VHH binders against Probable asparagine synthetase [glutamine-hydrolyzing] (asns). Designs and how they scored, part 4

Target 1, 187 residues: Probable asparagine synthetase [glutamine-hydrolyzing] (asns), of Dictyostelium discoideum (Social amoeba) (q54mb4r2to188)
Amino acid sequence: CGILAILNSLEEASKLRKKALSLSSRLRHRGPDWNGIYQSSDSILTHERLAIVGLENGAQPLLNEDETIALTVNGEIYNHEKLREDLVATGKHTFKTHSDCEPILHLYEDKGDDFVHMLDGDFAFVVYNKKANSFLAARDPIGVVPLYIGWHKDGSIWFSSEMKAIKDDCYKFQPFPPGHYFSSKTK

## First folded at step 1 (VHH)

Design n1 (framework vhh_h_nbbcii10_fgla)
Fold by ESMFold2-Fast, scan of step 1:
Structure n1 (fold): chain B 187 residues (1-187), chain A 124 residues (1-124)
Amino acid sequence: as target 1 above (187 residues)
Amino acid sequence: QVQLVESGGGLVQPGGSLRLSCAASGFTFSDYSSYALGWFRQAPGQGLEAVAAISSSGGSTYYADSVKGRFTISRDNSKNTLYLQMNSLRAEDTAVYYCAADLYYGSWDEYDYWGQGTLVTVSS
């Protein structure tokens, strides 16, 4: 599956959209795929799937109730059932999908950065809050799911499931370290 | 050989509805086990934006965040036609709408086949 996120860009929004869509399509691995896109004035998230079969778990990027928080994710969350039960019990959230990753949206909204420690899974994701203009990227403790981070000269920060999507545009890039998260708030 | 022809565009007022059709020829909606059909749009002075897509089985759909809850994609296999039902139209929806088919693996920057486009103008 392909993830691409560009955050805090100074580039014009329409140019950023064209670039992200083009780069996202390059993440396809010789199969029929879907691409999804979520955009604000300075940030964009995309997702590509390897196969149509995953779509019944919800189209990505996944969105919270008022569509102010977006998530693009690869992998699975093993403790999703308990997380969903606890979130439903608060009475604050309406779940839109059967995705095991949807709890990530609601946890980020409710608990902020530290929610990452509540996850048990194999994952790589970027979650973005348009209202707060904040984001968080995370990778599972073992590094089962690939993720790369890049820095662009315009000040934007890039994340991708594949290095080839960022290497030509970022002046610096590297594998995202396993068991870590990167936050717009704490770095 | 493969052709996609859009129709149904026009002038509508904000809050109105419009249905776009895309007639496909040169293949049937069951020729390929793993293809996708979709709608894209390009607003004046803007880039191409993915709007909606539907799987070859018709069982799965995708919508861009900008149109979720307002647009519905569907298909009619007997007519070999793809539809986009557009409700609660906004001035920001003004664009040329393109029907597209992704029939093969490895398309790099867009779907494999495209129609000519149909103009949708939303204004009072």
Scores: ipSAE 0.000, ipTM 0.086, lowest interface PAE 19.6, mean pLDDT 77

Design n2 (framework vhh_h_nbbcii10_fgla)
Fold by ESMFold2-Fast, scan of step 1:
Order: C-alpha cells, then sequence, then structure tokens
Structure n2 (fold): chain B 187 residues (1-187), chain A 123 residues (1-123)
C-alpha cells in the first residue's frame, strides 16, 4: 500500500495530477493497483494498493457524505467500533463504508485536530478538508506504519509512505515522527 | 512564547576558545518536534553565514568549511540547550552568533531565532 499527498501546491492542477501519476510508479514494486485519487485546485491525495488485497465497500481515498473531506490511510484503528457508535449517536453522519478507518474522516469534520488522541491503532494517514482548505497528517505512537514528510520549493507539503516517492522533488524530507500530527493550522 | 537565548560570547584572543550556549523555551529539542538546530553568524558588513547544524535526532551534523576541525556542535535534550564549542579562534570568526531552530511545523527553513551574542576575536 502506498500513500501520496501533496497539499497547498502553487502548481497548475493538471500538472500536479501528471506528477502524482508519475510518482505512483515509484510506489509500485510488485504491481499495486491504482485505485484512487482525490484532487482540488491545489491539493491531491492518492492511495495505491494491491489488486488482491480484498474486496471491500471502501475504495481510497475515503470520502465524507458530500465529498468535501478525503482520507488516505494505511493501518488499522482498534477502537473503531466504539468511535463509530459514538458518531452514529450524534445523528450527523451516514457511514458509507465498513472501513475501520472511516471514523477518522467524520471525527476530523466534527472535532478538528483534537480528535487524533482518540485513536488507538497502528496507522499513518492524511485527511484533507477542501471547504476549510485544511489538512492533518498523523502517525501512530510506535511508528509501526511508515510515513515521510517533505517540503517543495513551490510551498507545498508532501506526505508519502515511501521516501523514494518524494526525494527527487522535495528539497527537504524526513521520516514523519511517531506519535505526532502535522496540521495545516500550525503552518 | 518560543524563545532562544544565547550566552557565552565575549572578547577572546586569537587562538583562544569560547563555548556558546543556547537555551530554548516554549518547545523541545525532541526529534519529534525539531528537524534541525543550528548556529549562524554575521560579521560586520557581511551576510548571514551558516556555521554548524545538528539534526533533530542528533545523528547528523554539518559544519561550514571555514570552521571544520575547530568548532563542535552538541546538544543536551534534557536541558533543552544547544552548544557550540569554538577552538583555535581567528580574527575572521568575529561576528554576532545566532542560535536557530527548524521545526517540522512551520515549514522549509529555520523558523525560530535567538537575539544573537557577539564574539570578538582580537588581541
Amino acid sequence: as target 1 above (187 residues)
Amino acid sequence: QVQLVESGGGLVQPGGSLRLSCAASGFTFSSYDTYALGWFRQAPGQGLEAVAAISGSGGSTYYADSVKGRFTISRDNSKNTLYLQMNSLRAEDTAVYYCAAETYWLGSDYDYWGQGTLVTVSS
């Protein structure tokens, strides 16, 4: 599985899409299937996965009801049933998938950055809200799931499950710190 | 809120040594928050020059060619303090020295700076 997110790019949208598609080849060691892309005027989220990973009602990036919030994620949320029950009880959300990660999408919409501490799991994700033009990237406390962060000369911030997807385009890149989150609100 | 405070500057004769300290408050030198910590200097009438840097993990260091073999950068995360040990000082090392920190959260360059401390190398 491969995550790639490019946030707040000054690059023209069609060129950004072309670049993201090119970079997906760097994530395809053994024939991962391209199953999703979500794009706004200045940001793009992708998720690469193996075609044989299984059949599910939840192609990534995952989307909220009006498709204004997108999530690309690797990993598992262990307390997902409790989070789902609490979210359903609010009456605000219609769940679209059986993914254990869908609560992340709705929690970001409802609670903003503060929701990250509510998650018990092994994960790395990027969630993007195009209405608010905000995003958040997070990695689990142990660092089980890989994630890298990069900075591009056009001012965009990049996130990827593999360093090789960003190393040639970003002037600076690093492993994303375990147990932390990066929010567009602190930029 | 966030503050970097340098100390240890002063007048020293050529060939002498000084140790600069930089005390940080409002953030931590943890590898989870800090990408890099560095020392920069500006001599009278000159531009800003990077002198030395150390990564957030402490595993990588950088030194300008002008100071390699003479200066050593180090950090003490428990004290939230960055150090620059300066040996074999030369007249051309005379400058205001700045401590700077680059965090993961504010982007692409050193985003916090100290006020500077003057180092004068003169007989």
Scores: ipSAE 0.000, ipTM 0.108, lowest interface PAE 18.6, mean pLDDT 77

Design n3 (framework vhh_h_nbbcii10_fgla)
Fold by ESMFold2-Fast, scan of step 1:
Structure n3 (fold): chain B 187 residues (1-187), chain A 125 residues (1-125)
Amino acid sequence: as target 1 above (187 residues)
Amino acid sequence: QVQLVESGGGLVQPGGSLRLSCAASGRTFSSGDYYALGWFRQAPGQGLEAVAAISWSGGSTYYADSVKGRFTISRDNSKNTLYLQMNSLRAEDTAVYYCAAGPYYDLTESEYDYWGQGTLVTVSS
């Protein structure tokens, strides 16, 4: 499984896409895999996915109902059934997948940054809203799932599951701190 | 700090239409400020009642049963403005209408952190 997200890039969209695809391919593991892409004019999210037992129809990046919010995630959300049940009970959302991570999309849409404290799991993710041009990256309290953050000379912020996807392009990079989230709102 | 200001209230006859606006001011909604927005109302001598709510993307809306099919909630994030289009107005819709902002898109009053001062809507002949 591999995550790559490049947010608020000044690079031309077609060049950004080619770069992201090239970098994302380096995150592939042995065996069959697929690459999903979600792109706006200045941002791109990709996912190289491993099959997960018990997860059905969860192609990533995951999308909300109107496809304005995209999520690329690695890990498991343990309290997903309770979150899903509460979201369904509001009548506001139609779930499209059996992914335990889909609640993240709907919570971000409804609650914004504050939703992160509601999650119980081992995770690393980036969720992006192209309509509002906002994003949030988060990592579980122990740091079980890897995530790295990088800063690029063009002002873009990079996130990746592996350092090798960002180290050559970012002038600064580091492991994303466990138990934290990074929000576009605080920039 | 967010200040919400309603406008568009007034006198309207039964069966008529009215459009309310709610504009944020001061340190208002901007790119990255993701508030759910709602409309609530209080009729003379009654408690506060939820009318409608909208998610910050505008992709999801929720209506109270009493207004479903007659009222439409919408938002223009580029103008930091919330709207309520009210059609087929009834005497029972007479109330002070408040807009509210909070982290949750919900019809629950306690989920909203910021409130406007209210705008009066009177439905009578």
Scores: ipSAE 0.000, ipTM 0.108, lowest interface PAE 15.3, mean pLDDT 77

Design n4 (framework vhh_h_nbbcii10_fgla)
Fold by ESMFold2-Fast, scan of step 1:
Structure n4 (fold): chain B 187 residues (1-187), chain A 122 residues (1-122)
Amino acid sequence: as target 1 above (187 residues)
Amino acid sequence: QVQLVESGGGLVQPGGSLRLSCAASGFTFDYSSYYALGWFRQAPGQGLEAVAAISGSGGSTYYADSVKGRFTISRDNSKNTLYLQMNSLRAEDTAVYYCATRYLGSYKFDYWGQGTLVTVSS
């Protein structure tokens, strides 16, 4: 699967969208344009996956009920059933998919930062809250799933599953450290 | 230029077996982690049907309900070849079979072969 997220950009929204679609397309072979995209005035998230096998897990980026929070993720959450049961018991959420990653979306909405410690899995993700203009990126404890972080001269922060999607535009980039998360609020 | 060439089709009696091969050229399965591969078929006068697919890593497979337990998909990256082993063939399996490949960043199969005809008849 492919992840790309650009957060807190000073670039015009239309130019940002064009750039993100261009980068996403360069990671794909020529053909029909298929990618999930979610955008605000200063941020954009994209995701790509194999449709034939993955359709039952819902299209990404995954969205909460009012579409103010978006998640783009690669990997598996092993304790998803327990997390789902606990979230359903609150009565606050309607689950839209059978994705083992959907609990991430709702946990971020309910608990904010630090919920990452509740996850047992192999993952890399970016979750973004448009209303609060906040985001969180995380990578599993061992670094099984790839993720890279980059910094752009306009002050935006970039995340991608592949270095080649960010290296040409970011003045600094590196692998996202395993077992860590980066929050727009604290880090 | 990327090309996929199917082979192994032919006439077979009901209950028989065939193995289809799909040879790739213009790219290598060394990108196996980034490519998914699948088989589709089209019976005379009907639409295209997905039959089986295998992930780039080979760790995941998909089969249509109509072929589960009878067909097996596999790949050999060293030979740059995708296979479909078809057992217990039925008249309803008569179709042109196509192989296709997809980069994992794409939601659609990007490259298709020209097809190979399989006829199941006495």
Scores: ipSAE 0.000, ipTM 0.115, lowest interface PAE 17.6, mean pLDDT 76

Design n5 (framework vhh_h_nbbcii10_fgla)
Fold by ESMFold2-Fast, scan of step 1:
Structure n5 (fold): chain B 187 residues (1-187), chain A 126 residues (1-126)
Amino acid sequence: as target 1 above (187 residues)
Amino acid sequence: QVQLVESGGGLVQPGGSLRLSCAASGFTFSSYSTYDLGWFRQAPGQGLEAVAAISYSGGSTYYADSVKGRFTISRDNSKNTLYLQMNSLRAEDTAVYYCAASRYEYTLWPSEYDYWGQGTLVTVSS
C-alpha cells in the first residue's frame, strides 16, 4: 500500500504527473488496476494498493460527490459507523462507497481542519480540496501507519507512506509526527 | 535560454583518466539546484547511451553497468557545474559526451531530459 501526494508545485502539470507516476511505480505493493491518481494544475495525489486489498472493491483517491475533494489514505477508522450516521442525518451528503475512510472527505468539507480530533483509528492520510486549493495531512496518535513529509526546493510539500519515494527529491524530509496534522491554512 | 556547455574532452591513452565539466547558464537564480542532471554519450555510428545521472541535491546517483566503478558523477550547485570523473578509460569509451538537465527525473533514459549540451569528444587511443 502506498500513498504519494505533491502539493503546491510550481512546475507544469504534465511533468508533475510523469514524476508522480514514476515514483508511485517504485512503491512495491501494486495491485492490478488499483493505481489511482487525482490531479489539479499544481497538485497531485496517488494511491497504490496491495493485490489483496483490491479485493475489497475500493478505489483511491476517494472523491466527494462533486469530485472537488480527494483523499488518499492508509488505515482504518474505528468509529466510522457513527460518523457516517451523523453525516447522513445532516442531509448534506450521499456516500458513494462502503469505505471506513469516506467520512474523512465529508468531515473535511463540513468542519475544516477541526475534524481530525473526531477520528478514532490507525491512519495516515492526505485530503485535498481542489476548489479551495487547500489540503490537510494527518497521522494517528501512536504513529501505527507510516507517513513522511518532505519539502522540495520548488516550494512544494510532499507526503509519502515510504521515505524512498521522496528522499532523493526533497531537500528536507522526516517522519510525519504521530498525533499531528499539517494544514495548508496554518502550517 | 538554458545553455549547457561541456568541456574537458580530448585524447587519452587506455587506462588514463579525464574529468569532464558541464557549465550551466540561463537558469534563474537558484533554479539550477532544482534540476536533475545526467551524462550521455554517442560513439561514432551508434545510438545515444546513458552514462550516469545525479539528483538535484547530489544525494543519489545512477550509473550504467558499463561504467560502474570507473566513473563518478558529481555536481557543485554553487558553481552551476556538473562533473564526470572518468578513470580506467577503455577504447570503447570513445564517444561524444553530452550533459543534460531534467526538471523532475534523474534517470538513464534520454527522453526524460529537457536541455542538452553540444557535446565534447573523448578519444581513447594509443
Scores: ipSAE 0.000, ipTM 0.124, lowest interface PAE 16.7, mean pLDDT 78

Design n6 (framework vhh_h_nbbcii10_fgla)
Fold by ESMFold2-Fast, scan of step 1:
Structure n6 (fold): chain B 187 residues (1-187), chain A 127 residues (1-127)
Amino acid sequence: as target 1 above (187 residues)
Amino acid sequence: QVQLVESGGGLVQPGGSLRLSCAASGFSISSGDYYALGWFRQAPGQGLEAVAAISSSGGSTYYADSVKGRFTISRDNSKNTLYLQMNSLRAEDTAVYYCAADVYTGSYLDETEYDYWGQGTLVTVSS
């Protein structure tokens, strides 16, 4: 599977979309892969799948109720049942999937950047709010799941599960540090 | 090879109903690949107009104001087919109807965001 996210690009939206699709196809290893895309005027998130998981509708990027927030993620959240239970109790969210990662989407909406410390798991993800034009990328404390960050000359920030998707376009790139998160509100 | 084929067009009287179908081949419209699917139309002498769209990720549907409450978009993943149920048809609904598909999910009623298009099916609402 592959993750690719390009945030705050100055490139024209249709060209950005075609570039992201081309780069995402480089992450494909074998078999009939399906990809998902979520795009705004200056940002795009993709997720490459190796297989469709039956009727569970595990399609990514995952979307919140009004489809203004999107999540692309690899990994598992071990405390997801407790997080889901607490979120349901607020009465603010309707869960649409059985994904253990769906709580990430709703926690970002409700609690903002610091919610990452509430997660117990092995993960790498990017969550994007197109209404606020904000995003957050995070990687688990041990760094079990791969993630790379890159900087482009046009000012965009890139994230990918594999270095080969960003190395040709970014002037600087590196492994995303374990146990950290990067926010568009970074101080 | 991606292909979309529309069917179900024809002549119908005002106030009548018609159901259009769009059969997809070369790709799956099922959940997991995030295909946005839509219906667009072009009336004689007019430009292309959005009619309705359906998302792959949450079952969300979108309608142009001119058809809201009269038309219903739906999909059957097992048949790899998109439908448009048209009720209470009016003379101004006369147009060639096109189905469209794309993996982009952010702008459902924007025709410029769709890469795959059918050849169209004519709907004529007489008098």
Scores: ipSAE 0.000, ipTM 0.162, lowest interface PAE 15.1, mean pLDDT 77

Design n7 (framework vhh_h_nbbcii10_fgla)
Fold by ESMFold2-Fast, scan of step 1:
Structure n7 (fold): chain B 187 residues (1-187), chain A 122 residues (1-122)
Amino acid sequence: as target 1 above (187 residues)
Amino acid sequence: QVQLVESGGGLVQPGGSLRLSCAASGFTFSDYSTYALGWFRQAPGQGLEAVAAITWSGGSTYYADSVKGRFTISRDNSKNTLYLQMNSLRAEDTAVYYCAKEYYGLDSFDYWGQGTLVTVSS
């Protein structure tokens, strides 16, 4: 699977979309690929799948109830059942899927950046809140799932599951450190 | 109540064409544009095979290698209908064709129609 997220870009939305689609195609190895896109005026998230069988793992980016928060993720959250139970108990949320990653959307909405330490799993993700214009990227403690971060001259921050999607456009890029998260509030 | 109803199947000679339709009720394509939609088939004595899908965003389409270049998937939001245009049909395309809708983020396609039979023979 492949992730690409471009946050806080000064590029025109239509040009950003074309660029993101072109770059995400570099994450493909072979065959026709399924992709999902979530876009605002200055940010875009994509998720790629290698086969239609992969669609059974869930359509991404995942969205919260009012579609203001979007998540693109690779991996698994092992304690998802407990997280779901606790979220349902608040009475604030209606789950749309059985995805083990859906709790991430609701936790980000309710708890902000601090929620990351509540997750047990192997993961790499970017979650974006269009209404608050905030985002957070995180990678599991061991670094089982790949993620890269890049900085663009226009001030945007890029994330991708593969370096080849960002290396030509970012003036600086590196592997995202295991066990860390990056928040728009601290950039 | 979500329902998917396939139609358009029938008997056709090799090299012929058919257009399958899947009429949806109980939800609107525009209201739930994030849903993935697809066509699957089951040939006699075979398992289910994914044939084509159209994504819930980006307007991307997927095709199985066996039908690429011959089949075209499309959707019409105003009619709440999914289509599969099948050209250059072959005997091995003989199957019951199903349309399916995925819940947003669900592990599988969760609403299935009853299917429509396509027979390709002389």
Scores: ipSAE 0.000, ipTM 0.145, lowest interface PAE 14.7, mean pLDDT 77

Design q1 (framework vhh_7aqx_2)
Fold by ESMFold2-Fast, scan of step 1:
Structure q1 (fold): chain B 187 residues (1-187), chain A 120 residues (1-120)
Amino acid sequence: as target 1 above (187 residues)
Amino acid sequence: QVQLQESGGGLVQAGGSLRLSCTTSGRTFSSYAFSWFRQAPGEEREFVGAISWSGGSTDYADSVKGRFTISRDNAKNTFYLQMNSLKTEDTAVYYCAADTYWLGSEYDYWGQGTQVTVSS
């Protein structure tokens, strides 16, 4: 599976989309994989899925009820059943998939950045709220799932599961640190 | 399950318009995201456009952006592809597809296709 996110770009939307699709294709591993895409005026999230993996867990990027929050993620959340039960009990959320990662969308909406501490899993993700124009990227405490961060000369911040998707366009890039999260509100 | 049936294909002159429909039967229409694909003679099947469960998100191939519009009517269990400013390069068999998951690579259901021919 592959993820790519470009946040707060100054590039024209259609050109950004063409670029993201081209770069995301580098993350394709087999078969007629399709890019899932979510885009706003200045940000885009993509996900490449393996043919058999995406069918039972939901297409990505995952969306919340009103489609204002999008998530692109690799990995698994071990305590997802408890998180889902608690979210359902609030009466505020309708789940659309059986993905163990869908709680991330709803927790980000309800709790903001603090929700990351509630997750027990092996993961790398980017969640984006287009209404608030905010995002958060996170990687699991041990760094089991790969994630890279890059900075572009136009001020945009890039995230990808593989360095090859960002190295040609970012003037600086590095592995995303394990056990950290980056928030548009604080960074 | 869901069954898909395309209609609205045909012959049109360059610069003209066509509206394709995909009617669905079976279980809950609103639980599916829908897409259009096309296949030109001698070429691989390519993505054209998609619409999410709520209709709040749409996606298009760069070659059709600004010319084609996808929409859905949950009351009629039908979704559409409005094709404007048609070009000879748009000639293809058009397929509708349904997926429980938006923009997945493995679509759950496919229609049988409808031919669109754009003459110069």
Scores: ipSAE 0.000, ipTM 0.137, lowest interface PAE 16.3, mean pLDDT 79

Design q10 (framework vhh_7aqx_2)
Fold by ESMFold2-Fast, scan of step 1:
Structure q10 (fold): chain B 187 residues (1-187), chain A 121 residues (1-121)
Amino acid sequence: as target 1 above (187 residues)
Amino acid sequence: QVQLQESGGGLVQAGGSLRLSCTTSGFTFDDYAFSWFRQAPGEEREFVGAISWSGGSTDYADSVKGRFTISRDNAKNTFYLQMNSLKTEDTAVYYCAKDYTLYSGSYFDYWGQGTQVTVSS
C-alpha cells in the first residue's frame, strides 16, 4: 500500500498525470497492476494497492457522493463503527463502501479541517476537495503509518507514503510529524 | 462570534452529584462534537468525556466511566456533564470544548473559561 498526492501544481494537467504515473511505479513492491487515480486541473491523488486475492477494500481514492471530494489513505480507524453510526444518524450521507476510512470523506465534507482529532487509529491520509480547491493531510499521534511531505519549486505540495517518490523532485522534504495535520487553508 | 460558557460548578461532598452545563453561541451547534476536560492544581489538563455531533456516540476517560454521563440538547445549543459518585480526586476546574480534541498543540480549539468543582471529604 502506497499513497502519492501532488497538490496545487503549476504543471499542465497532462504532464502532471504522466509524472504521477511514473512516480507511482516507485511505490510498487508486488503485483505490478495499475493504481487508482483522481485528478483535477492542478492536483492529483493516487493509491497503490497490493494485489491481494480475496480481499475487497473500497477502491481508492475513495470518493464522496458527488465525486468532488477524494481520499487516499493507509491505515485503520478503530472507532469507524461509531463514526459511521453518527454519520448515518444525521441523514446527510450515503455510504458506498465497507471501508473503515470512508467516514473521513464525510467528516471532511461536513466539518472541514476540524475533524482529525475525532479519529482513533493508525493512519496517514490526504483528502482533497476539488470544488473548494482545498486539502488536508494528517498522520496518527504515534506515527505508526509512514507519511512524508515535500515542497516543489513550482509551489506544489507533495505527500507520499515513501520518501523515494518525492526526494528527486522536491527541494525540501521531511517526515510528516506524528499527531499533526496540514491544511491548505492555514498555510 | 464563537462562545462557550460553563456553569454548574461548586462545592459538593464526596459521594454527591453535580451537573455541569456548557451553553454555546456563534456557530451551528448540531454540526459539532463536544468534550469536557479538567485541570487540577499543578496538573496537566486531562480529557474527561466527549459526545458526537449526532449524540449517538460518547467517549470517557477510564477514571470516570460509569460515574459521569455526557449529553446534549440541540434545541438549547447546550451540552452537559452529569457527575455522580464524586470523589475528592475529581476536584478540578472543568472546561468545555468545541470538538473532540486528541491532538496536542492545536491552537485553534475553542474553550470555555472553566468552572470550579470542589469535592470535600
Scores: ipSAE 0.005, ipTM 0.129, lowest interface PAE 15.9, mean pLDDT 78

Design q11 (framework vhh_7aqx_2)
Fold by ESMFold2-Fast, scan of step 1:
Formats: sequence, structure tokens, C-alpha cells
Structure q11 (fold): chain B 187 residues (1-187), chain A 123 residues (1-123)
Amino acid sequence: as target 1 above (187 residues)
Amino acid sequence: QVQLQESGGGLVQAGGSLRLSCTTSGRTFSTYAFSWFRQAPGEEREFVGAISWSGGSTDYADSVKGRFTISRDNAKNTFYLQMNSLKTEDTAVYYCAADEYGIVYSETAYDYWGQGTQVTVSS
């Protein structure tokens, strides 16, 4: 599965979408017709899905109840059952999928950046809140799941599961450090 | 550039079936992915189902899986939503949407939308 996210771009939204779809195609290991997209005026998240993966675990990007928060993720959250139980108990959230990663959406909404320390898993993700115009990218403590970060001359920040999706457009890029998160609040 | 026209809405009894159609302008139909969204009274617009540009991949909201089927007919520049085992909760205005490439999950990503067609499911 492949991740691509471009945040806070100055590019026209239609051109940004076409660029992101073209780049996402490089993350595919099969035919060119299975991917998910979430877009705002200045940001876009994509996820490449294998055709053989069951949709009962949720199509990506995953969305919260009012579709203002989107998540593109690779990996597994081991403590998801407890996180889900606690979130349901608040009465604030309804779960739409069986994905162990869906709690990330609701935790980001409720707790902001600090929620990352509540996760026990092997993961790499980008979560974006278009209402607040905020985002957060994170990678598990060991770096089991790949993620790269890139900076574009227009000020946008790029994230991808593979370097080949960002290397030609970003003036600077590197592996996302294990055990870290990057927040729009640090900009 | 692309225009979308929905048809096939109406009143149907719970447990019944209905087939919605969305006809496009005909230009570049085979390169577009298509989706259906719906909006119930007083609620937000939600994703229902999508079909990729090749027709080889489909995706559905959990609430409609097993009951709804999306398909396309490139020769007629039309795509469909076959709705079976309808429930009163399926009552909504149904919108078709088109985007070049892929399957999209956010309404803000779509370039082209239809006007909407009302579906009412009575007990």
C-alpha cells in the first residue's frame, strides 16, 4: 500500500490533484485504477489500495464522522480495542469501519498532537484536519513502516511511503525519523 | 467540460429495488472514475459507492455493502447504481460525481456533479 500527502500547497487545487494522482501511480504494484483521495483547497491525501484487500476494514483515506478529518496510514495499532472502547464511551464518536487505525482520526480530533504517545503499534501515517487547517505525520518508534518527508519550494510539506514519489519535486527530502511526529503547529 | 444528469429516482416501498442512472457529456467518459453520494434531510452529504475508470474496482460505504452495486456502460456514457433491499434509512437526494482517475472519498475532490435525484423509501 502507498501513502502520499501534500500539505499547504500554493498550487491550484486541480493541478495539485492531477500531480498527486500521477505520483500515486508510482506507488502501485498492479493496474492503475485503485486509489483513494481526500482534498481541500491547499492539501491532498492519497492512499494506494491493493485490489485484493477487503473493504470491510475501511477504504482510505479514512474519514471521521463529518468528513473534516482524513487519515492515510500503513501499519497496525496493537492497542486499538482499548482505544476504541474508550472513544465509544465518550459518546462523541461513531465508528464507520473495523480498521484498527480508525481511532487515530478520533484521537487527533479530541486530543490534538499529544495523542501519538497513546499508540502502540507499527505505523506510518498522516492525519489532516481541514476545519482547523492542521496536520500531523508520525512514524512508529522502531521505524518498521517506511515514511519520507520532503520540502517543496512553494512552502508545502510532502509525505510519502516511498522516496520515488517526492524526490523529483522536493528540494529537500529524507527518511522520516522513527519515533517522531511532525505537526503543523511547529511551522 | 463534463455534464452529469441523474435519473431513476422516485418513491419505492421498503424491501424494493431501484436503479439510478447518471449520463455524462460523453467526452472522455472512459478516463473518468464515477461516484454516488447521498444527502438525507438535515444531514451531511455522504459517500455511497464508486467505480474506477477501468471498471475493475468498486468501493462502497459499509451501510450499503451487499445491497447496492455500481456499474458503468461506456457505450452509453452512463453509469448506474442498482439499489436492492431498500430501507427507509436510504431516503435521500442522490448525486453522481465524476473525477479524472481513481476513486475519491471526499466530495471536495470532485470536478463535476449532477443536480441530484430524490429517492424516497416508504414503510
Scores: ipSAE 0.000, ipTM 0.190, lowest interface PAE 11.3, mean pLDDT 79

Design q2 (framework vhh_7aqx_2)
Fold by ESMFold2-Fast, scan of step 1:
Structure q2 (fold): chain B 187 residues (1-187), chain A 122 residues (1-122)
Amino acid sequence: as target 1 above (187 residues)
Amino acid sequence: QVQLQESGGGLVQAGGSLRLSCTTSGFTFDDYAFSWFRQAPGEEREFVGAISWSGGSTDYADSVKGRFTISRDNAKNTFYLQMNSLKTEDTAVYYCAAGPYYSLEDSEYDYWGQGTQVTVSS
C-alpha cells in the first residue's frame, strides 16, 4: 500500500491532480489497483491499495465529519480501541469506519500536534486540515513503516511511502526520521 | 478568470422566504468550499453559512440556524441560500464566497461576488 501527499503546491489544481495520479501509479507493483484521492486547491493526498477490503476499512484518505480533515496512513495502531472509547465518551465525534487509524483523525482535531505521543503502533501518516491549511506527518518510534519527505522548488512539501515517487521532482529528499513528526505550524 | 455572481435578492416582507443563488465560472467547482456572508449598513461583514466541497457538511451562524439552508448543485456550478422566516434584522447585502477551505473566517475565502441586496420590510 502506498501513500503520497503534496502540501502547499503552487501548481494549478488540475495539473497537480494529474501529477499525483501519475506518481501514485508508480507505487503500484502490479494487478488491479484502486486510488483514493483527497484534494484542495493547493494540496493533495492519495492512497494506493491492491484490493478493496470492506469499504468501511479500506476507504482512504479517511475524512472527518465535515470533510475538512483528511488522513492517509499505512500501519496499525495497537491502542486504537482505548482511543476510540475515550473519543466517543467526549460526545464530539461520530466514527465512520472501524479502521484502527480513524482515531488519528479525531485526535488531531481535538488535541493538535502533540497527540502523536498518544499513539502506540507501527505507522506512517499525513493528516491535513483544509480549513486551517495545516498538516502533520509522523512516523513510528522504530521506523517500521517507510516514509520519505521531500522539498520542491515551488515551496511544497512532499511525503511518500517510496522514494521513487518524489526523487525526480524534489530538489531535496530524505527518509522521514523515526519517532518524529513534522508540523506545518512549527515547520 | 474566476467570477462569482449573486442573484435572487430583493424586497420581501417579514416572515417571507427568499432564495439566493451564486453562479460561478473560471474554476473547478467541485474543488471548492462555499460560503455566504452578509453586511448590514454600518456593520462589519459577518458569516451566515458554509458548505463543504463535497456538500456533506454545513454550518450556520446562530442567528440564522434553523431558518436558512445552504446547498450546492455541482452540475450547474451554482450554490444557494434558502432563507425562510425572514426578519427585519436579516436586511443586508449578501455576498457569496469560494475558497479551498470550509471556514467561518472570511479571510480564508479567495473569491467573492459583488453582493446582492436583501431588504426585509416591516
Scores: ipSAE 0.000, ipTM 0.123, lowest interface PAE 16.9, mean pLDDT 79

